VH-VL binders against q5vz03. Designs and how they scored, part 35

Target 1, 156 residues: q5vz03
Amino acid sequence: MVDILGERHLVTCKGATVEAEAALQNKVVALYFAAARCAPSRDFTPLLCDFYTALVAEARRPAPFEVVFVSADGSSQEMLDFMRELHGAWLALPFHDPYRHELRKRYNVTAIPKLVIVKQNGEVITNKGRKQIRERGLACFQDWVEAADIFQNFSV
Short names: E, the ipSAE of ESMFold2; O, the ipSAE of OpenDDE; V2, 0.75 times the mean of E and O plus 0.25 times the DockQ between their complexes.

## First folded at step 17 (VH-VL; framework fv_ixekizumab)

Design r1 (at its last look DockQ between E and O 0.93; V2 from the best seeds 0.90)
Fold by OpenDDE, look of step 17:
Structure r1 (fold): chain C 156 residues (1-156), chain A 120 residues (1-120), chain B 112 residues (1-112)
Amino acid sequence: as target 1 above (156 residues)
Amino acid sequence: QVQLVQSGAEVKKPGSSVKVSCKASGYDFSSYAIHWVRQAPGQGLEWMGEILPIWGEADYNQRFKGRVTITADESTSTAYMELSSLRSEDTAVYYCARDTEEGDWAFDIWGQGTLVTVSS
Amino acid sequence: DIVMTQTPLSLSVTPGQPASISCRSSQSLLYSDGETYLHWYLQKPGQSPQLLIYEVSNRFSGVPDRFSGSGSGTDFTLKISRVEAEDVGVYYCMQSTQWPYTFGQGTKLEIK
């Protein structure tokens, strides 16, 4: 089975490099398509940040969840500023990685912000991550975990 | 008020090109794809392609065999559709339409349409 | 390409009576995310198409509850419980599960 991000490396808002394969092992992956200059992206990103913080960043037992930012920004600096200003402590595909375009096409992103919830192999759990977070909050994560069949006994 | 306003009717000769504009207002233009759909006289609807302005890369219906070019100008909130090597069968009303805010791959806002007539 | 087939192609209805339009796809419209991206549009005479139903059964904003959509897989139906004069026009189903997006032939609804 081939991972959606394969042997690629991801980055943090502090510039650290992280191997995607290791970072996403046995996790529900949220591909986040957004851009700093887009008002809808700026409005949703803080909500996603709270969601991620509750499940992962400040959790005593971090949930099997990771966000991978796929930027639609106009430059690397704009992307970085966006991450530092509003993003949670999740990962990002490097701006100059051409795989951003392939991911956009693979998941047919026609509006941003877009939150596509996938398994590690790239199989889609839901295209409506944004809507589900807005409407149900943390409650939607249990459904994602069950669909991913990762941790059957995990409870949010 | 969210709306799409298209350029006026065109009359073209076979072999020429036409470029139709679609100006958006009332929403963040860059965040939502603009689709182009045409309708020949008395016929149904045909999807031509789409562009997400912030991304700048368009997708096309392969049936047009590279004759279609879709672009977007974020500074003017305007999308464009250019069709080259025009034929009589290209005579149609051309619509621009916005993808839904949730990205449901449906079209919630439509332009008023632009009639393009191709005749010798 | 996915072929969308509507039946009937024309329908004449007495005001207040129900109407039903069928849409069939040449292959399943169930997407990998478990959703089905089949939509319905109405094009009133001399106007642009307008969205009625998205994803099989969700009424778009402002659409009267006398409109309803149903179906799964390859068979879908648009129903109007009580047809009104303002419902006159051509109805189209559209799939966006697979590239390229494709429309049905359209169903012309007229009032008797």
Scores: ipSAE 0.923, ipTM 0.954, lowest interface PAE 0.4, mean pLDDT 95
Fold by ESMFold2, look of step 17:
Structure r1 (fold): chain C 156 residues (1-156), chain A 120 residues (1-120), chain B 112 residues (1-112)
Amino acid sequence: as target 1 above (156 residues)
Amino acid sequence: QVQLVQSGAEVKKPGSSVKVSCKASGYDFSSYAIHWVRQAPGQGLEWMGEILPIWGEADYNQRFKGRVTITADESTSTAYMELSSLRSEDTAVYYCARDTEEGDWAFDIWGQGTLVTVSS
Amino acid sequence: DIVMTQTPLSLSVTPGQPASISCRSSQSLLYSDGETYLHWYLQKPGQSPQLLIYEVSNRFSGVPDRFSGSGSGTDFTLKISRVEAEDVGVYYCMQSTQWPYTFGQGTKLEIK
C-alpha cells in the first residue's frame, strides 16, 4: 500500500487512529467513495455493511478484506454521523486529509457510491465492486482474492 | 423522467466569454458526473472535461485548461461550462452529458446541445 | 492522447442489409481491472448523440439486439445485423480508458 496510502493514518467511527500499512497489509482493499446526503450512497451502504460483516466481522476466520471509506461529505460531523448510522466496522481516511481528493482523481471516480477494489500495490482489481456485490453477493470476493494473489484462510 | 436541459443558443464576439447551463432532473444530480463535449459544425466530438457535483472539483482536457471553467450548483441541480477568450474555432454545439450510474465512463444521458457562434 | 480511427467514414446500405463499422485505437484500451472502456454512440440527424454499446459489447437499455459490438486491444467492431431506416446517422466510438476521453471521427450511415 506504500504508493497509495504509505505512512498515512486511518480512523474508525469511534475516533481511534490506526496506521494504514499495518491495518491493510496482506489484504484486498476496497476504497469506498460515498456521501451521507446522496441517496444512492445511503441505499448501498447497508449492503456493503452486510457483505463486510459476513466476510470479516462475524466470520470464524476473517477474510483478508478491508474497506477504507473516502468521504465526499461536507463536514467531519456529517461523515462521522454517516459512519455511525450505516457503516460497518471498517476504516476511513480522516475528513481533513486532502488525500481524499487525490484518490478520487487517481481512480477517476465519476459516480458515487463507488467501490474500487485494489491490490496491495494500488492496481485496480475491479471498479465494479458495488455492481458485483449487488448481483453476486459474497461470491464475488472469491474472484477478488484470487486476482490479488493473497494467501490467507477465510470463511463466508 | 431523467433529462438534461441546456440554455439557449448564443452569438459571441472573439475575445469574449460564454457560460452554458445544464439543468438536471429526474435523478440524484450530486451523485453522477456531468461531462462537457463539443461538436464543431460538420465535425466530430471532443471531450472538454467533467465535474462530479458532490465533490465540486472539475477535471479538464488539458487542451482547454486555462480557458474552461466547469462548475456545479447542487441546490439548483445545474452544471455550468464557461469558455473564455473565444475564437472563431470555438464555434460549436456544446453538449452536457451524464456519466452512467455505475460510473462506467460512458455517457448515457445527453442534453439537447447549445450552439455557440463566434463571429468577427 | 489516444487516437481513435474509424473506417469507413461513410457507408450506404440497403434496408435489411447488414453493416459493419471498424474502430482502431493508437494503443490498447485494456484497463488494469481487465475491462475495456470502448463505447459506441449514434447521433441521428439533428439530434444529440445516444449511447448504443458500452464496454465493447454491452447494449445500453432499449438498444435493439440487431446492434452488437466486439473486439479487444486496439481493434473494435460495431455490427448492425439488419439495417433499418431509423439507424441513419453518424456512429462514433469513444475510449475512456485514459484522460482525455477521445472519439473516433465518425461513420455516416445512409440508406440507399
Scores: ipSAE 0.862, ipTM 0.922, lowest interface PAE 0.5, mean pLDDT 92
ESMFold2 (binder alone), look of step 17: mean pLDDT 93; pTM 0.955

Design r2 (at its last look DockQ between E and O 0.87; V2 from the best seeds 0.88)
Fold by OpenDDE, look of step 17:
Structure r2 (fold): chain C 156 residues (1-156), chain A 120 residues (1-120), chain B 112 residues (1-112)
Amino acid sequence: as target 1 above (156 residues)
Amino acid sequence: QVQLVQSGAEVKKPGSSVKVSCKASGYDFSSYAIHWVRQAPGQGLEWMGEIMPIWGEADYNQRFKGRVTITADESTSTAYMELSSLRSEDTAVYYCARDSEEGDWAFDIWGQGTLVTVSS
Amino acid sequence: DIVMTQTPLSLSVTPGQPASISCRSSQSLLYSDGETYLHWYLQKPGQSPQLLIYEVSNRFSGVPDRFSGSGSGTDFTLKISRVEAEDVGVYYCMQSTQWPYTFGQGTKLEIK
């Protein structure tokens, strides 16, 4: 099985490089399409940050979840500023990685912010990650884990 | 108020090109794709293509065989559709439409339409 | 391309009576995410199309509850419980599950 991000490298808001394969192993992956200059993105990002913090960053037992930011920003600096200002401690596809555009096309992103929840192999669990987080909060993650068939005993 | 306002009617000769504009207001133009749909007189609707302004990438209905060019100018919140090598069968009302805020891949806001008449 | 077929192509209804429009797709509209991207539009005379129902059964904001959508797979239905004069126009189904997006032929609704 080929991973959606394969042998690519991801980055943190501090500029550290992370291998995607290792970072996303046996996790539910949320592809986050957004841009700093877009008001709807700026409005949703803090909510996603709280969601991620509760499940992963500050959890005693981190959930099998990772967010990969796919930036629609106009420059690397704009992307970095956005990540530092409003993003959680999740990962991002490098700005100069042309795979950003391929991912946008693959998942037919026609509006941002968009949160596509996928399995490690790229198979879509739901295109409505944003809506589900807004309406159900942490409760939606249980459904994602079940759909991904990763951890049967995980409970939010 | 969210709205799309299109340019005025056009009369063109066969073989020429037409460029229709669609100016958006009342929302963040860059965040939502603009679609183009046409309707020949007394006929149904036909999807032509779409553009995501912030990405600058457009997708097209291959039935138009490369005659369609869709662009967007974020600075003016305006999308454009250019159709080249015009034929009589291209006579239609052309609509721009916004990708929906509610339903995925649906069109919630439409322009008023632009009539393009192709005749010799 | 996915072919969308509507029936009937025209419908004349007495005000206050119900109406039903069918839309059939040549392929299943079930997407990989488990959702079905079938939408309904109304084009009133001399106007642009307007969204009525999105994703089979969700009423768009401002759409009266007289309108309802249902269906799955390849068969879908738009229902109007009590037709009013303002409902006159052409109704279109549209699929956006597969590129390119495609519309039905349209169903013209008239008042008797």
Scores: ipSAE 0.917, ipTM 0.951, lowest interface PAE 0.4, mean pLDDT 95
Fold by ESMFold2, look of step 17:
Structure r2 (fold): chain C 156 residues (1-156), chain A 120 residues (1-120), chain B 112 residues (1-112)
Amino acid sequence: as target 1 above (156 residues)
Amino acid sequence: QVQLVQSGAEVKKPGSSVKVSCKASGYDFSSYAIHWVRQAPGQGLEWMGEIMPIWGEADYNQRFKGRVTITADESTSTAYMELSSLRSEDTAVYYCARDSEEGDWAFDIWGQGTLVTVSS
Amino acid sequence: DIVMTQTPLSLSVTPGQPASISCRSSQSLLYSDGETYLHWYLQKPGQSPQLLIYEVSNRFSGVPDRFSGSGSGTDFTLKISRVEAEDVGVYYCMQSTQWPYTFGQGTKLEIK
């Protein structure tokens, strides 16, 4: 569970609403900052989609991984069109949730696309998720999950 | 070629304002923050703040809060910095710089600088 | 604010000799992601600053191999293995681990 999102609702690309706590509990969370009209964002999003699909949607044992899109788009329609066109089956903050702006400031996002991998308490595992996916593909997830409190902290 | 081109030198009276422009070319302007850094004569560098053009939101060094306004216009690929209530101590070269493609939170492209002279 | 302190403030070097510049921060520059956001810039006479080294030890594209960076925590070093005439100028370290971003005072490199 990501403490910084625990009281919020998230949305799917089909408009369904989910509780952030339930959707994100005990998962590695990637905060994805991007915008439809920015070419670098459009170039990277399909690669992130492939990564997510391989780990979660088409895996025999789905990885404990979730993406939360934090849109920098100028309108709700632009955001929705982007999600429908290029995104995987992950989640987003609603366009009208002002918390999108607070997350940009909290993680000092100064370039997009940006993929920030975080622990449940909001601490950064890595700011270099985009680079790691490009360079190492699926292998980078092992490092993320080992750093997260969802793998190494379990006791019977 | 990636470039940041700034407006020309200005001479101002104490108490007035100055607005410096920074026009970007050769890259996707909206995707990268523009930072403002100043250098007083014979002195080092001081970070003033930044703007992420796609968000339209600026962040400021608290030392300048209340006197500095940073804006961006995506349609012209131009960032602006306005400094108000000018003092003689504000005489400096003002640079704009782009947030780096290589690495995080470094500045890889700099404008040529704009000298602002404040004299009574 | 994190205070960045450079030593020496000026350095006079015979061409072909090595040079070393120290940068110390008032707090650790280690960020929670395990990275250190300490960067080096050169401002040649009459020019804007240019990025040399990012994140402690990574040479920016096009920077000659004679430049290297090292360090951790609060102590960082820029080395020039063989100073050339074109290396004259003022060298600055900068931290961006915390707002506000802060620069060292600068180290002026001259040829003697």
Scores: ipSAE 0.837, ipTM 0.909, lowest interface PAE 0.6, mean pLDDT 92
ESMFold2 (binder alone), look of step 17: mean pLDDT 93; pTM 0.952

Design r3 (at its last look DockQ between E and O 0.88; V2 from the best seeds 0.89)
Fold by OpenDDE, look of step 17:
Structure r3 (fold): chain C 156 residues (1-156), chain A 120 residues (1-120), chain B 112 residues (1-112)
Amino acid sequence: as target 1 above (156 residues)
Amino acid sequence: QVQLVQSGAEVKKPGSSVKVSCKASGYDFSSYAIHWVRQAPGQGLEWMGEILPVWGEADYNQRFKGRVTITADESTSTAYMELSSLRSEDTAVYYCARDSEEGDWAFDIWGQGTLVTVSS
Amino acid sequence: DIVMTQTPLSLSVTPGQPASISCRSSQSLLYSDGETYLHWYLQKPGQSPQLLIYEVSNRFSGVPDRFSGSGSGTDFTLKISRVEAEDVGVYYCMQSTQWPYTFGQGTKLEIK
């Protein structure tokens, strides 16, 4: 099984490089398409941050979840500023990685912000991650985990 | 109020090009794709292509064989559709439409349409 | 391309009576996320199309509850429980499960 991000490298808001394969192993992956200059993205990002913080960043036992930001920003600096200002401590595809465009096409992103929940292999769990988070909060994650068929003793 | 306002009717000769504009207002233009759909007189609807303005890359219906160019100007909240090598069968009302906020990959707001007449 | 076939192509309905329009796709519209992206539009005379139903069965904002959508896979139906004069126009189904998006031929609804 080939991972959606394969042997690519991801970055943190602090500039650290992370191997995607290792970082996303046995996790539900949320591909987050957004841009700083877009008001809807700026409005939703804090909500996603809270969601991620509760599940991963400040959890005693982190959930098998990771967000990978796929930027629609105009520059690497704009992307970085956006990450530092509003994003959680999740990962991002480097701005200059042309795979951003392939991912946008693969998942038919026609509006942002878009939160596509996928398995590690890129199989879609839901295209409606944003809606589900807004409507159900943390409760939606259990459904994602079940759909991902991840064998872990995790309960929301 | 969310709305799309298109440019006025065009009369073109065969072989020429036409560029139709679609000005958006009342929402964040950059965040939602603009689709172009045309309708020949007395006929149905045909999807031509789309562009997500923030991304700047368009997708096209390959049936147009590269004659269509879709662009977006975020500074003016305006999308454009250019159709080249015009033929009589390109005579149609051309619509721009916004990708829906409620549903995925549906069109919730439409422009008023632009009639393009191709005649010798 | 996915071919969308509507039936009937035209119907005349007495006000207050129900109407039903069928839309069939040449292949399943079930997307990888488990959703089905089949939508219905109405184009009233002299107007632009307007969204009625999205994703098979969801009424768009402002759409009366006399409109309903159903179906799965390749077979879909738009129903109007009580047709009114304002419902006159051409109805289109559209799939957006894959590129290119494609429309049905349209169904013209008239009042008797």
Scores: ipSAE 0.928, ipTM 0.956, lowest interface PAE 0.4, mean pLDDT 95
Fold by ESMFold2, look of step 17:
Structure r3 (fold): chain C 156 residues (1-156), chain A 120 residues (1-120), chain B 112 residues (1-112)
Amino acid sequence: as target 1 above (156 residues)
Amino acid sequence: QVQLVQSGAEVKKPGSSVKVSCKASGYDFSSYAIHWVRQAPGQGLEWMGEILPVWGEADYNQRFKGRVTITADESTSTAYMELSSLRSEDTAVYYCARDSEEGDWAFDIWGQGTLVTVSS
Amino acid sequence: DIVMTQTPLSLSVTPGQPASISCRSSQSLLYSDGETYLHWYLQKPGQSPQLLIYEVSNRFSGVPDRFSGSGSGTDFTLKISRVEAEDVGVYYCMQSTQWPYTFGQGTKLEIK
C-alpha cells in the first residue's frame, strides 16, 4: 500500500477524483513538485509529459508508473490551469489538501521542479528523477522499477 | 551573472532586532531556496534556516526558533532574515546562500555577507 | 544535531605538495535514497564560502581537478593533489542529510 498518501483522493486535470490507494497500487510513483509561475517548472514539465506519455499513455503495455503533482502554486486555479496547459494525464494532490506541505517537508524539497521517485511505501528510490530523465530518457525507468517492490514487467 | 547581494553592515544594541536583505538576480528566484548561515568572528559556519520562495514557508534551525524570521518577496526577488532580542553572541557575518542547481542540498551561490555587530 | 569534526584544524603546505583534510560525522550521513549529502566548501581570505565538492566526490563546475573527495558513512576526506597559492583559506565540510544542516569547525590551509 502507498503509505505516503493513505486514504487520500487524487484529482485529474479534468476534475475527476480517484482513490489514491487504487490508482497507485503496484506502481512506481513520482512525486512532482512544481509551480506554474516558475520558469524552470514550465521548462521541465513538457519533458516529463513526453516521458509519461511514452511509458504509460502510448505504450504497447503501460508501464507501472504514475506521477502525482504536488503543487506549489498560489491558488487552485493556477494549479488547474498549469495541469491543463502543460501536464500529462497524471494525477495531483488536491490544492487544498494540507498534505502538500507535509510532503515538501518529508522529502526536503528546497528547489523546484523536483521529481522524487518513491516506492509504494514512500521510501525514496531517487531524489534525482529530473536529472535522470534529462540524461538517460526512458532508460532510467528500468532502474526505478528494479528498485521498486513490484512485479509487472513493462514495455518501452 | 547569478548573484546574491546583501544589505550593508549594521551596528545594534543588545535587545534590538536586525533585518538583513538578500537580493537575487540572474536566475528564477522563486524556484530555489535561500539559506541563511552565520559566522561569528574567527569561528565556523552555522546554518540558521531556509525558505523556498515559491512555497513561502520557512524552516528553521531549532536553536534560533522564536528569534529568527525568514521571509521572501517574489516581486522583488529578495529574501529577508530578521533576528530579534540580539545579544553580544549574535555578532557575526550573516550570509544568504542559494540551494544548488548541481547536487542536492548544497549551496552554490553565496551573498557577500553582512556584518552585524551587537555592542553597547 | 549531527556533529561534524574536522582534522587537522590547520595545515601548512609547501606549494606543489598534496594536502588531505578529514571530516567525521557523529552518525552516518547515508540518506534513505542511498546517497550521502556531504559537501565541501572553501572560504578564501576575505571572501564568502564557495562550493568545491558536493555529495562526497562530485566536483562542482569550474573546480580544478586537483580537488577530490572520498569517503562513506561517517568518514570523509578532501584531497588536493598539488596545492597552489590560490588554495589558501578555510575548508569546511557540511552535512545536509538531516536538519539542521551542520558544518565542521574548518581547516585553515596556509602556504609554508
Scores: ipSAE 0.873, ipTM 0.928, lowest interface PAE 0.5, mean pLDDT 92
ESMFold2 (binder alone), look of step 17: mean pLDDT 93; pTM 0.954
ESMFold2, look of step 18: ipSAE 0.870; ipTM 0.924
ESMFold2 (binder alone), look of step 18: mean pLDDT 93; pTM 0.954
OpenDDE, look of step 18: ipSAE 0.927; ipTM 0.955

Design r4 (at its last fold request DockQ between E and O 0.90; V2 from the best seeds 0.90)
Fold by OpenDDE, fold request of step 19:
Structure r4 (fold): chain C 156 residues (1-156), chain A 120 residues (1-120), chain B 112 residues (1-112)
Amino acid sequence: as target 1 above (156 residues)
Amino acid sequence: QVQLVQSGAEVKKPGSSVKVSCKASGYDFSSYAIHWVRQAPGQGLEWMGEILPIWGEADYNQRFKGRVTITADESTSTAYMELSSLRSEDTAVYYCARDSEEGDWAFDIWGQGTLVTVSS
Amino acid sequence: DIVMTQTPLSLSVTPGQPASISCRSSQSLLYSDGETYLHWYLQKPGQSPQLLIYEVSNRFSGVPDRFSGSGSGTDFTLKISRVEAEDVGVYYCMQSTHWPYTFGQGTKLEIK
């Protein structure tokens, strides 16, 4: 199976480059579509940050979870500022990566912020990541992991 | 109050173009796609296309064979639908509608509609 | 394109009586995420369509509980438990699971 992000490179808010294939191996992937100048995105991003921090960034045992920001911002600088200000320590497609547009189309993103939970191969686990996080918090991740059928046996 | 207000009725000659506007208010315009749906007299609804303003790229129903151009101006919170090479069959009420905040890919707010009459 | 077929195309209902509208899709509307994106709209006379039900069974905000939606796969139903005068109009089902979005023919509901 081909990974949804294939051989692409992802970036951190600090500008570090990360191999997508390695970074997303055996993980639930959350494709996060958002933009800094959009109020709903600004409102949700901190919530996602807390979610990610609890599961990954500050967890004793990091969950098999990664967020990949797919920016709808107007510039790379705007994107970077957004990431620095409100995002968690997750990954992003580079602003100039045209694959952003392909992903938007692939998952038919018609509103942002949008959190699409997918397997590494891009198969959709849920299109309602945002809703599930809002309603169930960390509890929703267990469902994602189960659906993902990841090699790692993880339990929330 | 969330609302979409469309431009007024149009009367066009065959072969001409029409551009209908849809001004949004009461919400973050850039964050939700605007869809265009038309309804011929006495007929049902036909989806034409959509645009997510923040993204700026529109998607279209291929049935219109490139005659439709959908754009959005974030600065004025206005979406536009331009239909070219008009024919009598294009006579219809054209609606803009917002992608729903509640349900995915549903339309929760609709404009009042714009009648476009194509006649020689 | 997905063909949405509504039945009946018209119905006359006595106020207070129930109504049921069927919507059938030419293909399953089950999306890859496990959800089904079938929605119902009402277009009252001289008005724009308005959302009633989204994703099969969820009432949109402000929609009375006398409206309900159900179904799965290719068969869907909109029910009105007690029809009121304000329910007069044309009801449309719409699928947004498949590209492009498509509507049913519409079902005209009149008061008897």
Scores: ipSAE 0.934, ipTM 0.959, lowest interface PAE 0.4, mean pLDDT 95
Fold by ESMFold2, look of step 17:
Structure r4 (fold): chain C 156 residues (1-156), chain A 120 residues (1-120), chain B 112 residues (1-112)
Amino acid sequence: as target 1 above (156 residues)
Amino acid sequence: QVQLVQSGAEVKKPGSSVKVSCKASGYDFSSYAIHWVRQAPGQGLEWMGEILPIWGEADYNQRFKGRVTITADESTSTAYMELSSLRSEDTAVYYCARDSEEGDWAFDIWGQGTLVTVSS
Amino acid sequence: DIVMTQTPLSLSVTPGQPASISCRSSQSLLYSDGETYLHWYLQKPGQSPQLLIYEVSNRFSGVPDRFSGSGSGTDFTLKISRVEAEDVGVYYCMQSTHWPYTFGQGTKLEIK
């Protein structure tokens, strides 16, 4: 169970809700801070999508990995359009959930896009998820999962 | 070329306010926080606060709480810092600086500085 | 607030000779991610500060390789292997591991 999201609900790009504890339990969680109108966010999001797809959506044995989008978009429609256009099949905090602002402060997010890799208790594994994906590709996930205290039985 | 260009020097009286502008060019303004740092004559650097323009929230060093307002205008790529209830010890050069692309929580591009002189 | 203490406060160096500047923090700058957010800046006479070293030991793009940083925990060092005339100015360390960000008081480097 991810202690930072507890009993909260998350949303998919189709508007469905899921319970955070069920979706995130026993996984490495990536908090993804981004916005549709920011060029660096638009440049990185497809790379994150490919990374996620290879590890989770199209993997024979899905990795214990989930992305939670924390939107800095100006409206719920802008957020949803961004997710539908460029995101992978991961989750997001609802646009109107004020917890988006609490997460930005907790992790001192001063630039977008930012990919913060966290343990179940919210402790940071790395603030450099974007850089690691760019430089090392799928190999960086092994380091993340080894740093996390979770069950490791998956295929890359 | 990435640049931060600040408004010109100001001379102010005690008790008044000053608003310094910081215009960004050459990069995606909304994606990187703008920090404000001041330097009193012949002295070191003091961090005042920051704003991430896309997020629209400013965070302030407690030392300036209630006297500093930091804002950003995405449409003009300009950040602002307003310091109120000025005192003579507020005489300083005020810098804006961009959150670094290389590394986290460092400042890689600085404005040229704006001298604010507070005297009667 | 985290207090950053630099030593020496000033130094004069013969051109071509090494220089070393120490920065000590009142609390460990090790963040939970295993990184240390300690940075070095140079403010040349009449100029804005410029980033030299980020995260202890990483040289910022365009910074000559005669600059290096090291340290951990609470003790950090900036070294210049061979000082050149263009290196004159005030050197500042800054920590951003803890909020609020704080700077050392500065070390003025002069050429003899």
Scores: ipSAE 0.871, ipTM 0.927, lowest interface PAE 0.5, mean pLDDT 92
ESMFold2 (binder alone), look of step 17: mean pLDDT 93; pTM 0.953
OpenDDE, look of step 17: ipSAE 0.927; ipTM 0.957
ESMFold2, look of step 18: ipSAE 0.862; ipTM 0.920
ESMFold2 (binder alone), look of step 18: mean pLDDT 93; pTM 0.953
OpenDDE, look of step 18: ipSAE 0.924; ipTM 0.956
ESMFold2, fold request of step 19: ipSAE 0.859, 0.864, 0.861; ipTM 0.919, 0.923, 0.923
ESMFold2 (binder alone), fold request of step 19: mean pLDDT 94, 94, 94; pTM 0.955, 0.954, 0.955
OpenDDE, fold request of step 19: ipSAE 0.932, 0.933; ipTM 0.959, 0.959

